# Designs tried in a protein design chat: VH-VL binders against q8mxu4. Part 2

Target 1, 107 residues: q8mxu4
Amino acid sequence: MCDRDDCASIASRCTGETIICAFVESITPPKIRDKTGTYELKCPFAEGFTMEIGDLFLFHFVFDGSSEKCTRLTPIPKMLAMVYEKLLKDLRKAKKEGKMIISPTAN

## First folded at step 1 (VH-VL)

Design e10 (framework fv_emapalumab)
Fold by ESMFold2-Fast, scan of step 1:
Structure e10 (fold): chain C 107 residues (1-107), chain A 121 residues (1-121), chain B 111 residues (1-111)
Amino acid sequence: as target 1 above (107 residues)
Amino acid sequence: EVQLLESGGGLVQPGGSLRLSCAASGFTFDDYAMSWVRQAPGKGLEWVSAISGSGGSTYYADSVKGRFTISRDNSKNTLYLQMNSLRAEDTAVYYCAKDYYGSGSYYFDYWGQGTLVTVSS
Amino acid sequence: NFMLTQPHSVSESPGKTVTISCTRSSGSIASNYVQWYQQRPGSSPTTVIYEYNQRPSGVPDRFSGSIDSSSNSASLTISGLKTEDEADYYCQSYDSSNHWVFGGGTKLTVL
C-alpha cells in the first residue's frame, strides 16, 4: 500500500511514493521510528532543517523498483507531534493490557 | 510482569573499570528506550545515560561522557553500562530504568532493584 | 541546561493534603513534560505521575499533578495522606538535547 499517507501508516518498500509519519531516532546514521519499527534511511536528512532526536516528521519515500530511495521531509508542529506520541502510547498501553488495538483512520 | 534485574556491581579501585548488566523481561525490549540512573549514598537520583530502542542513539550526562558507554543486545533483552576511569564520585546504586521511546514525555515507567558500585581504595 | 528545585522536606499529619513543588531554573516548565517518582526507604523508585498530571495504573487518585507557568513550577499533590505515603519524592524532566534532569528530592514525613 504505496499510496497510504496517514500518520500511523506502515512503512512500505513498494514502488511509488510512500509517506511515513515517524520520529527521528538517529541523525548519523539517519534512522526513523514509526509504530511498526525502526527504519534506516538510504538518503541523508535534508539540509536547512533543525532536526533533533525525538522530532516528528512526515517522511516522503520514493522507490522506483531499483532499491534506491529518496526522502523528502515535512516537519510536524510540536502540538501535532504530541498528539501522535499520545496515540502511540495509548496503542502500546492497550497492547500490554490485552485490549483490542484499533488502527488509526482518517475518520 | 515487567522485570528489570541489574548485576555486575561491586568494589573497584579508583581508575578501574566495571560493566553493569540489566536483564529485561515482560515487555518487547526493542520497542523502548532504556536508561541508567544512579543514586549516591544518602543523595538524590541522577540520570547517567540513555539508549534508544534500536541502539542507534546514545546519550550521556556530562559527568560521565567519555568514560561510560551504554549499549544493548536486543536478541538477549539485555542493557549494559561499561564504566571506565571510575572515580570516588561514581559510588552509587545504579538503577536500570525503562523509558517510553517515541514519547515526548521520556519518563521511566519501570525500575530495577539497583546494583551497588563502590569506588574506594 | 536547567535545574529542578524541590524543598528538602515536607511534613503533614494523616488525612491532610500536602503539595510538593518543582521549579525550573531556565526555560518554561511547559516546554517539557514533568514526571514524579516515589521512593520508599530501601526500595526502587516508582512512577506516581507522568506527563504533568497522568497517573499510572494502580496509583490512587489521591495523587495528582499540575503546573503553574507564572511560578515556572510543577506540583505533586497528595490528599488523604496515609503513613505509607512516607517516602522521598523526585520530579524529573528532559531538554531538547536529550538530557534527563531530576530534582533534588523531597522527604515526606507523615506524623
Scores: ipSAE 0.000, ipTM 0.548, lowest interface PAE 16.2, mean pLDDT 76

Design e11 (framework fv_emapalumab)
Fold by ESMFold2-Fast, scan of step 1:
Structure e11 (fold): chain C 107 residues (1-107), chain A 122 residues (1-122), chain B 111 residues (1-111)
Amino acid sequence: as target 1 above (107 residues)
Amino acid sequence: EVQLLESGGGLVQPGGSLRLSCAASGFTFSSYAMSWVRQAPGKGLEWVSAISGSGGYTYYADSVKGRFTISRDNSKNTLYLQMNSLRAEDTAVYYCAKDRYYDSSGYYFDYWGQGTLVTVSS
Amino acid sequence: NFMLTQPHSVSESPGKTVTISCTRSSGSIDSNYVQWYQQRPGSSPTTVIYEDNQRPSGVPDRFSGSIDSSSNSASLTISGLKTEDEADYYCQSYDSSNLWVFGGGTKLTVL
């Protein structure tokens, strides 16, 4: 029923990834916060990671055909604060240039 | 509601020291960069110092570098400014200001305290 | 380092529009975001514009910000002037070397 372009769009969404640097705002329910707002995650903080409110993490989201899902998360150690600062500055620059990629939760 | 309350201002002689405090409430303190901004009587605003949310990064205006030290205690939700070797030109109202962001990569101060007066005079 | 230059004072009648400029002395005004703060006598500053042209919640749409790359300046425009708009207005920006700068301030008088 769909044409080739519609099917390509779905495939693109499935391969689309977004990496954001954000703070843990709530563990139950799982919420993260960055400079653009608060986002509720559709996946738990599992996979052996311990999360505390106020911790800064690099979150790796993968978009599937119908929803945004958190498929990976990487904790950023406090001693790598330069990496945190650089990533946050890059996100601010992308926003100013209208190029920011972020994974808000679907309602 | 977000509140920032400064304290520790007063009269000191040139060459003296003073420590300012800013008590924060109504937000997750460790998630935001904080700054000190001063205003001399009848003059404009001057940025003094900034500290990242973790306390890992500090920044200073050239006029205070080597004399002032910014720090924070995230367990107490308190920001500090240690002021040493004070000069007459340091006389100003000192404001505590909350950055909208964690990293101090640019300044947008969404909340300001009421300020505390520091007078450096003999 | 750069300076941000504002007119010392501007004056206009109630209901009219006023524009306050903020000119960057070196480097491009487009290189970094510009904020605008309002300060009434005896009060702390409050943000009226951030990130060049954004308004915080509670700031009326009479306040707007703009950037003019050709004059290397940012502008704060206040339309429909009201007496409560009387205040000092400060622009602010930073550069890539992490130097933070305020403009000298503009006193707005509404007559």
Scores: ipSAE 0.000, ipTM 0.584, lowest interface PAE 12.3, mean pLDDT 76

Design e12 (framework fv_emapalumab)
Fold by ESMFold2-Fast, scan of step 1:
Structure e12 (fold): chain C 107 residues (1-107), chain A 122 residues (1-122), chain B 111 residues (1-111)
Amino acid sequence: as target 1 above (107 residues)
Amino acid sequence: EVQLLESGGGLVQPGGSLRLSCAASGFTFSDYAMSWVRQAPGKGLEWVSAISYSGGSTYYADSVKGRFTISRDNSKNTLYLQMNSLRAEDTAVYYCAKGEYDYVWGSYFDYWGQGTLVTVSS
Amino acid sequence: NFMLTQPHSVSESPGKTVTISCTRSSGSIASNYVQWYQQRPGSSPTTVIYEDNQRPSGVPDRFSGSIDSSSNSASLTISGLKTEDEADYYCQSYDSSNHVVFGGGTKLTVL
């Protein structure tokens, strides 16, 4: 659940959506790792995706009120990992400063 | 603007108990993870415990696990550390520290309290 | 588990540059973000660098952070040393169990 992370999971973040860029560290149990730490997932991965240890993805999690769910996986080339990490950091910083972030289709 | 005020420190005998409090102001307390970090006289910083924004997740250093309990009351903007079975090695200044995010790991400590001294001596 | 090792002390004259290292004993230093805290005598710690190389608002650009994977170390560099920089400096990261790990601290003397 949202406020229970007995396994150091992303559930501690859940009041809505969160996106992290991380490596697959373990399939069973499911674990991912980024520079902020290791997260054991309390939710299943989005259906249809095959993951291998060492793969890098954007993990998109949504809290639905009863449990946390991974709703989207986007594969990332390792050479672009730093670009995505910086972009997500800049977006979090902008949100914290009260800046409005708009999508290209909503301008 | 952000303020963290620790209290509850003092002299206690080995085997005794003590409860520390940290009163937070100047930010939305319920949105952030909080930690306790201690420093023995003349020594370095040692992380003690951390708690997530909701209180649903808690973490402890191996040296205090089973003896210390971290908790928070978001309605009172207060962080607590219940210390049981105190040992001489627990003698330190205890700092309350604010995380940058609502989750415990990966964030840096952007604000620190003034600290409260706990002395465990017979 | 790993340790973060810092030199116990470092000294330099005003106006010069000093570098403080923080070496990780096992696993890559690049695996987790590294932060740096400054603690002046009688004061609480304050952040001077976070996420390897970022400065909080109010920290002068004389302070910089870097990561060197070849030596498995993080470094804090302070240029144009001033007397008010005299303090203890601590590096900090996270282990694989998501526990906070502090370095032993480095006492910077400016004379």
Scores: ipSAE 0.007, ipTM 0.649, lowest interface PAE 10.1, mean pLDDT 79

Design e14 (framework fv_emapalumab)
Fold by ESMFold2-Fast, scan of step 1:
Structure e14 (fold): chain C 107 residues (1-107), chain A 123 residues (1-123), chain B 111 residues (1-111)
Amino acid sequence: as target 1 above (107 residues)
Amino acid sequence: EVQLLESGGGLVQPGGSLRLSCAASGFTFSSYGMSWVRQAPGKGLEWVSAISGSGDYTYYADSVKGRFTISRDNSKNTLYLQMNSLRAEDTAVYYCAKESYDFWSGYYTFDYWGQGTLVTVSS
Amino acid sequence: NFMLTQPHSVSESPGKTVTISCTRSSGSIASNYVQWYQQRPGSSPTTVIYEDNQRPSGVPDRFSGSIDSSSNSASLTISGLKTEDEADYYCQSYDSSNHVVFGGGTKLTVL
């Protein structure tokens, strides 16, 4: 995953999509937490979407070199927990090995 | 307070069967992977089996594959180990261990352990 | 598939520093996280180090973990040794198939 400091260090623009897995830490204002810290969610929730403390989601962010924008919020369905449990284990393994990156792409 | 309590151990003859149970409390059981780890008298720790929080993924040490079955009942907050075709070398204290939930941690980091239950396989 | 090798026993005087090694037989020690567990006689194991070098809440600062790629080993270092540190210590990692691998254990004697 590309952090914003890394993107800012590149002379050309950093563009693309980053998927961040995080859990809800606060409802009002909505805040999410992952290993790197706590972030206030700036994109509005889709109509009918409810966020509860402890819920896990995939946050889809788009970086445009000049600013970070959240383009969508995808909740992890509890009924598909088995699929997401495997995905989370695979993501953690990839992070430790430094292999899988779904991040903004530098020009 | 997180607690893990094993039961079901005892004396059994070679070729026999035993079912171990681990009653969990103090955390959301279905959210965490669980393992069984054994320790033969005077020996080191040996991982036996692991199961995902959902119960859909199971893993086994080569020494027990085909003989042992790990399972869980999330409605009862209970982990099980069905042990078949027991051998003298299966004699050990069997511990129930909880995986720590940390997105960035490695697999099978154990934050809590039960007290253990002794299984003795003797003729 | 690999083995984690620890010394069978180590001993040191109270107040001194001791280091316990955990060497991976094949593949890089840095490929997967290493945890360390303490087991006192008659007790269940407890975690003293996780994710190579992190301490759980309640574990004193005198416990530390490190990775040395040149020797392909992880180390647990205990400074300011106390008699209560007498225990068996186990390193643990996992392979690419997510199987847990324990080291053989090291008996620490404080004399």
Scores: ipSAE 0.000, ipTM 0.571, lowest interface PAE 11.4, mean pLDDT 76

Design e16 (framework fv_emapalumab)
Fold by ESMFold2-Fast, scan of step 1:
Structure e16 (fold): chain C 107 residues (1-107), chain A 124 residues (1-124), chain B 111 residues (1-111)
Amino acid sequence: as target 1 above (107 residues)
Amino acid sequence: EVQLLESGGGLVQPGGSLRLSCAASGFTFSDYAMSWVRQAPGKGLEWVSAISGSGGSTYYADSVKGRFTISRDNSKNTLYLQMNSLRAEDTAVYYCAKDEGWELLDYYYGMDVWGQGTLVTVSS
Amino acid sequence: NFMLTQPHSVSESPGKTVTISCTRSSGSIASNYVQWYQQRPGSSPTTVIYEDNQRPSGVPDRFSGSIDSSSNSASLTISGLKTEDEADYYCQSYDSSNYVVFGGGTKLTVL
C-alpha cells in the first residue's frame, strides 16, 4: 500500500480518493501527464466529456487497492483555471499543515 | 537527466549590456517556472528574476527592476536574461534554476535543479 | 519585503548534531514553504530540504527540517555530522507576490 504523498503525484499507486491536475497525453490508451511524468490509467476516461490531447483536467481518482475504481473527471475551464489553481494551492497548504486527509473508499 | 546549461557571461564595462542564456533538457520546459539567481564573489545567493512556464508572468528583485528583462523561448527550451545598464554591483556568477513545483500547483516553492553558473564581471 | 536571518557560521565535530536557524523578519515563517540548499566550495547549490521538512531522493536521513512558529524560524538539523557536510547552507522562502528571498547563508565547519 502506498502513502498519501505517492497518491498526490502517482495516482495509480495508492488507495482512497486523491486529486491530481494533469494534461491528457493520449486518449486510447488513456494516458495523463503531470509534473512527475506520464502515466497510463488502468481505467478508461469517464464518458460524457469531449477530450483532446493537451486538455487540462482535475482528475479525481477513487481506489480500492486493486485499481478497479475508475477516474472521475472534472474539466478545468480555461477561464476558471485560476480558481482551481487557488484550490490546489490551498490543498497543498493543508497537506503542509498535516490537515489533508485522503479517505479510504468503501466497496 | 535533467540539465541546465548557462552561457553568455563575460567581462563588460559599466553601463554596458549582456544577454545570458540557459539551455534546458530532460523535462517539459513549458510546465515549469524558471529563475535566475546570482552570487557575488564571496557573498551569498541573491534571487534576481523569475518567469512563469508560459512566460505570461515575470518577477524581478528591486535591485534589477527596469534594467533586467527575463524571457523564455519554449520552442527552443531556452531561458534568457537581458541585462542593461550594468553596474559593478552586478558582478556575480549567474545561475539558472528550475522551479521544484509544476507551474499550475506551485510557482516558486523552491529550486530543484541548478545550472553550473556563468560569470559576469562588470569592470572598466 | 522580509529578511531571512541565519548565523554566519557554525562548527561542530564529526558524529555530533548541528542545527542552523533561519528567522523571518516580518510575517509568519509558516505562511510559505522553506527550502534549504547546500553549496560546497566551487559547486552549484543543491537542494537538501524542500517544503519545510521533505528530503529529495538521495539526501541522507541525517538531514531534517522543521518550523517553529513561536520563534518565527525554520531550522536545518544535521545529525551524525560528516566531513563531507562541510559547506555553506542557505534557507529560502517566498512571499505572497512570488518574490524569492534567500537567507544570508551559514558556513558549516566540521573539525
Scores: ipSAE 0.006, ipTM 0.568, lowest interface PAE 10.8, mean pLDDT 77

Design r01 (framework fv_romlusevimab)
Fold by ESMFold2-Fast, scan of step 1:
Structure r01 (fold): chain C 107 residues (1-107), chain A 118 residues (1-118), chain B 108 residues (1-108)
Amino acid sequence: as target 1 above (107 residues)
Amino acid sequence: QVQLVQSGSELKKPGASVKVSCKASGYTFTSYAMNWVRQAPGQGLEWMGWINTNTGNPTYAQGFTGRFVFSLDTSVSTASLQISSLKAEDTAVYYCARDLYGDYMDVWGQGTTVTVSS
Amino acid sequence: SYVLTQPPSVSVAPGKTARITCGGNNIGSKSVHWYQQKPGQAPVLVIYYDSDRPSGIPERFSGSNSGNTATLTISGVEAGDEADYYCQVWDSSSDHVVFGGGTKLTVL
């Protein structure tokens, strides 16, 4: 696991998994915005998903030290956006307290 | 580009009602929560609650239920605070502030002064 | 209810370092955010998630958080830093935002 105290470690190159809640800022090039700023993704958004600027997604990244990999994109229905924001806030708190990281499923 | 613009100051008598508006621009309104924060003259910041701009569901801090109502008009990217049955202790500057993930407030409105006096 | 405690005032000479504390039970397990408020103005976020700086906030501003105390540190203090400073956490048990009482920083 990445030893980051902040789930906005998307630019970090280390071995581990990170779940980030972010808004789509740009489709081409693919950019997301979270609490620390706007980041251009090193991998494109997964095929088969319709996304619009301003959509909220859970992004599941795997870091392998040589490249950042996007392994999962979970679209969040707008009606549930605040529930997922609370879940990720709780996840970040748990990570800061040294507890287990929870990965939501992509299916 | 991102900004929150609040309505102008209000002078009201006890028992009246007031509606403070907060118009957002430069971002997708429904992607950020909106908080309301009050500051009485010479006092500190007091969190009143927040409203989920996507679902319209408000959450009120203790002490701000009943007379205080948070509402939205998403068609014009506006959040509103209504205070009914105004009391002298409601005299304060009222701020709207957006947050990301419900943790901190990165953009604040300029504040609306509400003065309640007879 | 969760309570954050700040000293009501801190005085510092220009060019020196100011330290503003925020006390709370086990606050080191929470994320602390700091706001600066100048007279007649809305608050401005200066530190978030304990130690991160928003774009535009100078490196003179830094934060730390461990145990029961979070600290906002302003090095090389300038006259323009004179303001009220507030710490803030989100209390998961009550699902409420909590502000400290504020600290008035006076630059002598």
Scores: ipSAE 0.006, ipTM 0.582, lowest interface PAE 12.6, mean pLDDT 77

Design r02 (framework fv_romlusevimab)
Fold by ESMFold2-Fast, scan of step 1:
Structure r02 (fold): chain C 107 residues (1-107), chain A 119 residues (1-119), chain B 108 residues (1-108)
Amino acid sequence: as target 1 above (107 residues)
Amino acid sequence: QVQLVQSGSELKKPGASVKVSCKASGYTFTDYAMNWVRQAPGQGLEWMGWINTYTGNPTYAQGFTGRFVFSLDTSVSTASLQISSLKAEDTAVYYCAREYWEGYGMDVWGQGTTVTVSS
Amino acid sequence: SYVLTQPPSVSVAPGKTARITCGGNNIGSKSVHWYQQKPGQAPVLVIYDDSDRPSGIPERFSGSNSGNTATLTISGVEAGDEADYYCQVWDSSSDYVVFGGGTKLTVL
């Protein structure tokens, strides 16, 4: 079980729920890239959002055992490096304060 | 006890190759990235790059491409640094240091391996 | 490439407070880590994520980070605090870890 509330590499040994911070590498098939490499997702990107290659997003992945569904937690497209670092810092602060980072549409 | 234990010092001639090993114990090897940091005599810390212990993917800093190779043997929780075609300027202490995936700094360091390149 | 600037040396009397600065463009938006290195030894993480202390690091060590300057503060300085101190960040634009040049702390 992954008990993370901040940006985590998809290459970590987290299963169940995880929040990852990654660049969109390919939309069809869905691929993301972070500092550890490029990963193909087993589920499509969440409907209703416009994504472009190179956009940086927070993704909330939920794995219910036999199926998985990708949910987008926070879209931050084409972000400047300082904004990305500030976001990571804010996520770490939120985690230290015991806050759970959720999307507005979380069920 | 969490620790990183590095191989012993090396004295090499220019053009030789050297392999420095870093053996992890006391924690799950694949839960932490492994960084390599160099320190030339009397100089500061210089980041060389890191390797993802879960995927095996290395990232090299500028200036450490070509002659430098990061590798893993996850069956024995060991990371290795190989330097080929050694030059006098490679004389330094080489450190391995772990960092949790969430990036909270390098909390455990190896003791360092001194590599001396001289004719 | 991103650069961290530290003073090369800082001198302080025993029992007084030492302040070691780390300058970087908008460094307050980054997480800063600090390392202590004594002669012949590996570096030791003394502050992570701007202001947190690892287990075993005395409360005399504290950190702050705002605007263009991060600061490591050592109160009640002891002779055993003599060491080189390095600040460090991760720069997302290069995907590089960046170290400052180091500051030699001398207790006079």
Scores: ipSAE 0.013, ipTM 0.647, lowest interface PAE 7.6, mean pLDDT 79

Design r03 (framework fv_romlusevimab)
Fold by ESMFold2-Fast, scan of step 1:
Structure r03 (fold): chain C 107 residues (1-107), chain A 119 residues (1-119), chain B 108 residues (1-108)
Amino acid sequence: as target 1 above (107 residues)
Amino acid sequence: QVQLVQSGSELKKPGASVKVSCKASGYTFTSYAMNWVRQAPGQGLEWMGWINTNTGNPTYAQGFTGRFVFSLDTSVSTASLQISSLKAEDTAVYYCARDWELLYGMDVWGQGTTVTVSS
Amino acid sequence: SYVLTQPPSVSVAPGKTARITCGGNNIGSKYVHWYQQKPGQAPVLVIYYDSDRPSGIPERFSGSNSGNTATLTISGVEAGDEADYYCQVWDSSSDHYVFGGGTKLTVL
């Protein structure tokens, strides 16, 4: 597992997985923005996704410990803020408790 | 093709032990949690708990502590449910079901294993 | 623990519309999933996220969820729809999946 400070960056080298909600800030280079800041990804957005700057997506990253692997990213359509907030809270709670592991799906 | 295949039916005496297995194929086993659901004869679906397939950490619903143990063998993509000190009330069909990605729901189910406990 | 209430049975004539309700305190704030279970078979997910259909589920299946009641609606009912139907939510306060008691749909 990476140290605490390094793990705050979604582009850092960590073991395991990270689920985040973020806005697309830039496609080339690939950058996303969440409530904690703006992060430049070390891998391009997964092929097969249509993305526009300003879109909101859930991103699932898998880090294998030897290198950063930005796995396929699963876009979630924009939702009502209240509904989205509940879903994100439930997801983070389940992850904290070790209940669920979420894999990206191709669409 | 994503599938969950469970072990065959079991007929046991009270006090015996049983192990139900659930073999996954067609997806990355450790990327989805596995649920266990019980259905007694003529009754509805009852959630027993789940197991994190990456960490091996189980979570049990109220009423399924002590005699019930969830386990994994990740080398063969298999989740197992063991019930010890069987009672007549354990007679049921036991299902394994894959946790859906984002929605706290169950998208793929095993065919079920009938466990009958009779004296 | 959170409780979901379903009517034990609903009868409908072929070609008509069946409505199966799932009652729960403030259930409109939760996501409801629906499962169909035919005799001797495992449950099959027919509606997720209140109203979305998995691939392969006919358009005549639809769902809604507001206030204290979620509803599974099956239009143009066919004999093959005869089954038990279960609603299900995640209760974050107890960290439990909760199933309704099930509704037997009879097509006469």
Scores: ipSAE 0.005, ipTM 0.570, lowest interface PAE 13.0, mean pLDDT 76

Design r04 (framework fv_romlusevimab)
Fold by ESMFold2-Fast, scan of step 1:
Structure r04 (fold): chain C 107 residues (1-107), chain A 120 residues (1-120), chain B 108 residues (1-108)
Amino acid sequence: as target 1 above (107 residues)
Amino acid sequence: QVQLVQSGSELKKPGASVKVSCKASGYTFTDYYMNWVRQAPGQGLEWMGWINTDTGNPTYAQGFTGRFVFSLDTSVSTASLQISSLKAEDTAVYYCARDYDFWSGYMDVWGQGTTVTVSS
Amino acid sequence: SYVLTQPPSVSVAPGKTARITCGGNNIGSKSVHWYQQKPGQAPVLVIYYDSDRPSGIPERFSGSNSGNTATLTISGVEAGDEADYYCQVWDSSSDHVVFGGGTKLTVL
């Protein structure tokens, strides 16, 4: 269950699939930051991607009861700040309108 | 009812310090960031920064580092702004405002404002 | 150092439609929020995420955002709408909230 219609905050993870938008705060140990705080990642990273401090990522979590698994980690490069904001805006709009949320892939 | 109640107006001399408080009620204090916004007489709204109410970590806008300190007392759901070494240019109304959404930062609930006047 | 530009003032006759603009480089890719501030009062959120209206805000208030301009539209203007209006965005590159300079709406 989730009461929010946009990208979920780390503190407000929903049961089931949740998309979280957060900045990389620390690489070793891996930590991400959103408006609710800084959290240490306990999920595997998508292979083939390098995290840099300040990068923005979409994190796909599948909440499995008392545990969560990060199934997809999609980096959003800072150089495309306009695309970051548009993508987040489009995700919020799509979720509010009941459409399926699609994340970018490395392909 | 969700509300933010700020401390009363202050009249200070240059070089003094002031602490403005903002008490939240009607919601879970740690679920929302708290913004601080300044408005000088006859001027527009100026964002000073925010504080993460869960972790206590503050973020300051470029012009508000050093003399300005954001703090929390979560046991009483209160955020505070302290200004040290007051200058005449600090004369303003200071607002606290609850930030609803992290990726866009809109402020849905505002305190009534605290007037700080710095004069000799 | 993202900047939002608003006209300093807009005048409108009672019952007519007021339009307050907020200019920013590619602002249509950002989410714009609008606040109303009456003299001696705290700001009140009137539009969030470009066009959404908080509970309690009349349908006369609407918003749009595309290209380089966001617009707050107030139809059927009433004397009680006289206030300063501020647009606001979050700039992801700086992680800062940015306000426009404000527009004074005068109902004549």
Scores: ipSAE 0.027, ipTM 0.672, lowest interface PAE 6.0, mean pLDDT 80

Design r05 (framework fv_romlusevimab)
Fold by ESMFold2-Fast, scan of step 1:
Structure r05 (fold): chain C 107 residues (1-107), chain A 120 residues (1-120), chain B 108 residues (1-108)
Amino acid sequence: as target 1 above (107 residues)
Amino acid sequence: QVQLVQSGSELKKPGASVKVSCKASGYTFTSYGMNWVRQAPGQGLEWMGWINTYTGEPTYAQGFTGRFVFSLDTSVSTASLQISSLKAEDTAVYYCARELGYSYYGMDVWGQGTTVTVSS
Amino acid sequence: SYVLTQPPSVSVAPGKTARITCGGNNIGDKSVHWYQQKPGQAPVLVIYYDSDRPSGIPERFSGSNSGNTATLTISGVEAGDEADYYCQVWDSYSDHVVFGGGTKLTVL
């Protein structure tokens, strides 16, 4: 399962930006689902991608102080979803046990 | 309340066709994929495939190509399974099951099952 | 052709703890879901994503998944827990859902 905090820990800690790993719940209106619930996006999905319900993507949000904007959409191939889930599980376990997680910072 | 209600039991002869329906209620039908799972008498659960309820695109597991067709009628929130040229080995309980909300991986809500018996 | 292996049966006395295993190569890297099926009824999801419980499932049900073995644990077993239990994963290489063979839990 995708978790917002865990995805952000893996990919980016940039100020005013967050990366969320989520499944496509609805295309019109655009909604994504992660472990914490279903969220309606305030921006459409990026042009050039074919989106299907249940697809797993990294969604890049840029927060401008008043609202979040989707500025980048990075697809995660289904073949790699299992590896990504394992990484998320390891991070969740480390957090629950109070252990430090070391991950590269996305510049 | 989220529910999946399936059509009644069927008794068919070899070579006939059958159509099993699965009516969804209590949620937005096109927001969750629909899986089909069968269970032969005394056997375990066997995944047959799923259908994308938004696009209508079906995906069949190996062994369920050709004679098996998944379809939708989104206006009445119903998914259907059609089996043509029935064989004795098709005797089973057929279940529809809604995709688990986070992915296509699991199934959180199941229909009650439709028994299909193929005999002389 | 990913395969999940479960013991065909497990017996447990009322009030004791039952443990049902699900073996698979590096199954700890996958998310495991567990279903309970009582005679003549449809399966019911009792554990999802290794250890999470759906609303309405008693706290007696718990799950774990690491290495090559996932485990469904039922504490304080009751006669009403008698059922077949199935583990399930998604195999990314084949893009197929895979079920274990099922375990019959007998409460005696």
Scores: ipSAE 0.006, ipTM 0.606, lowest interface PAE 11.3, mean pLDDT 78

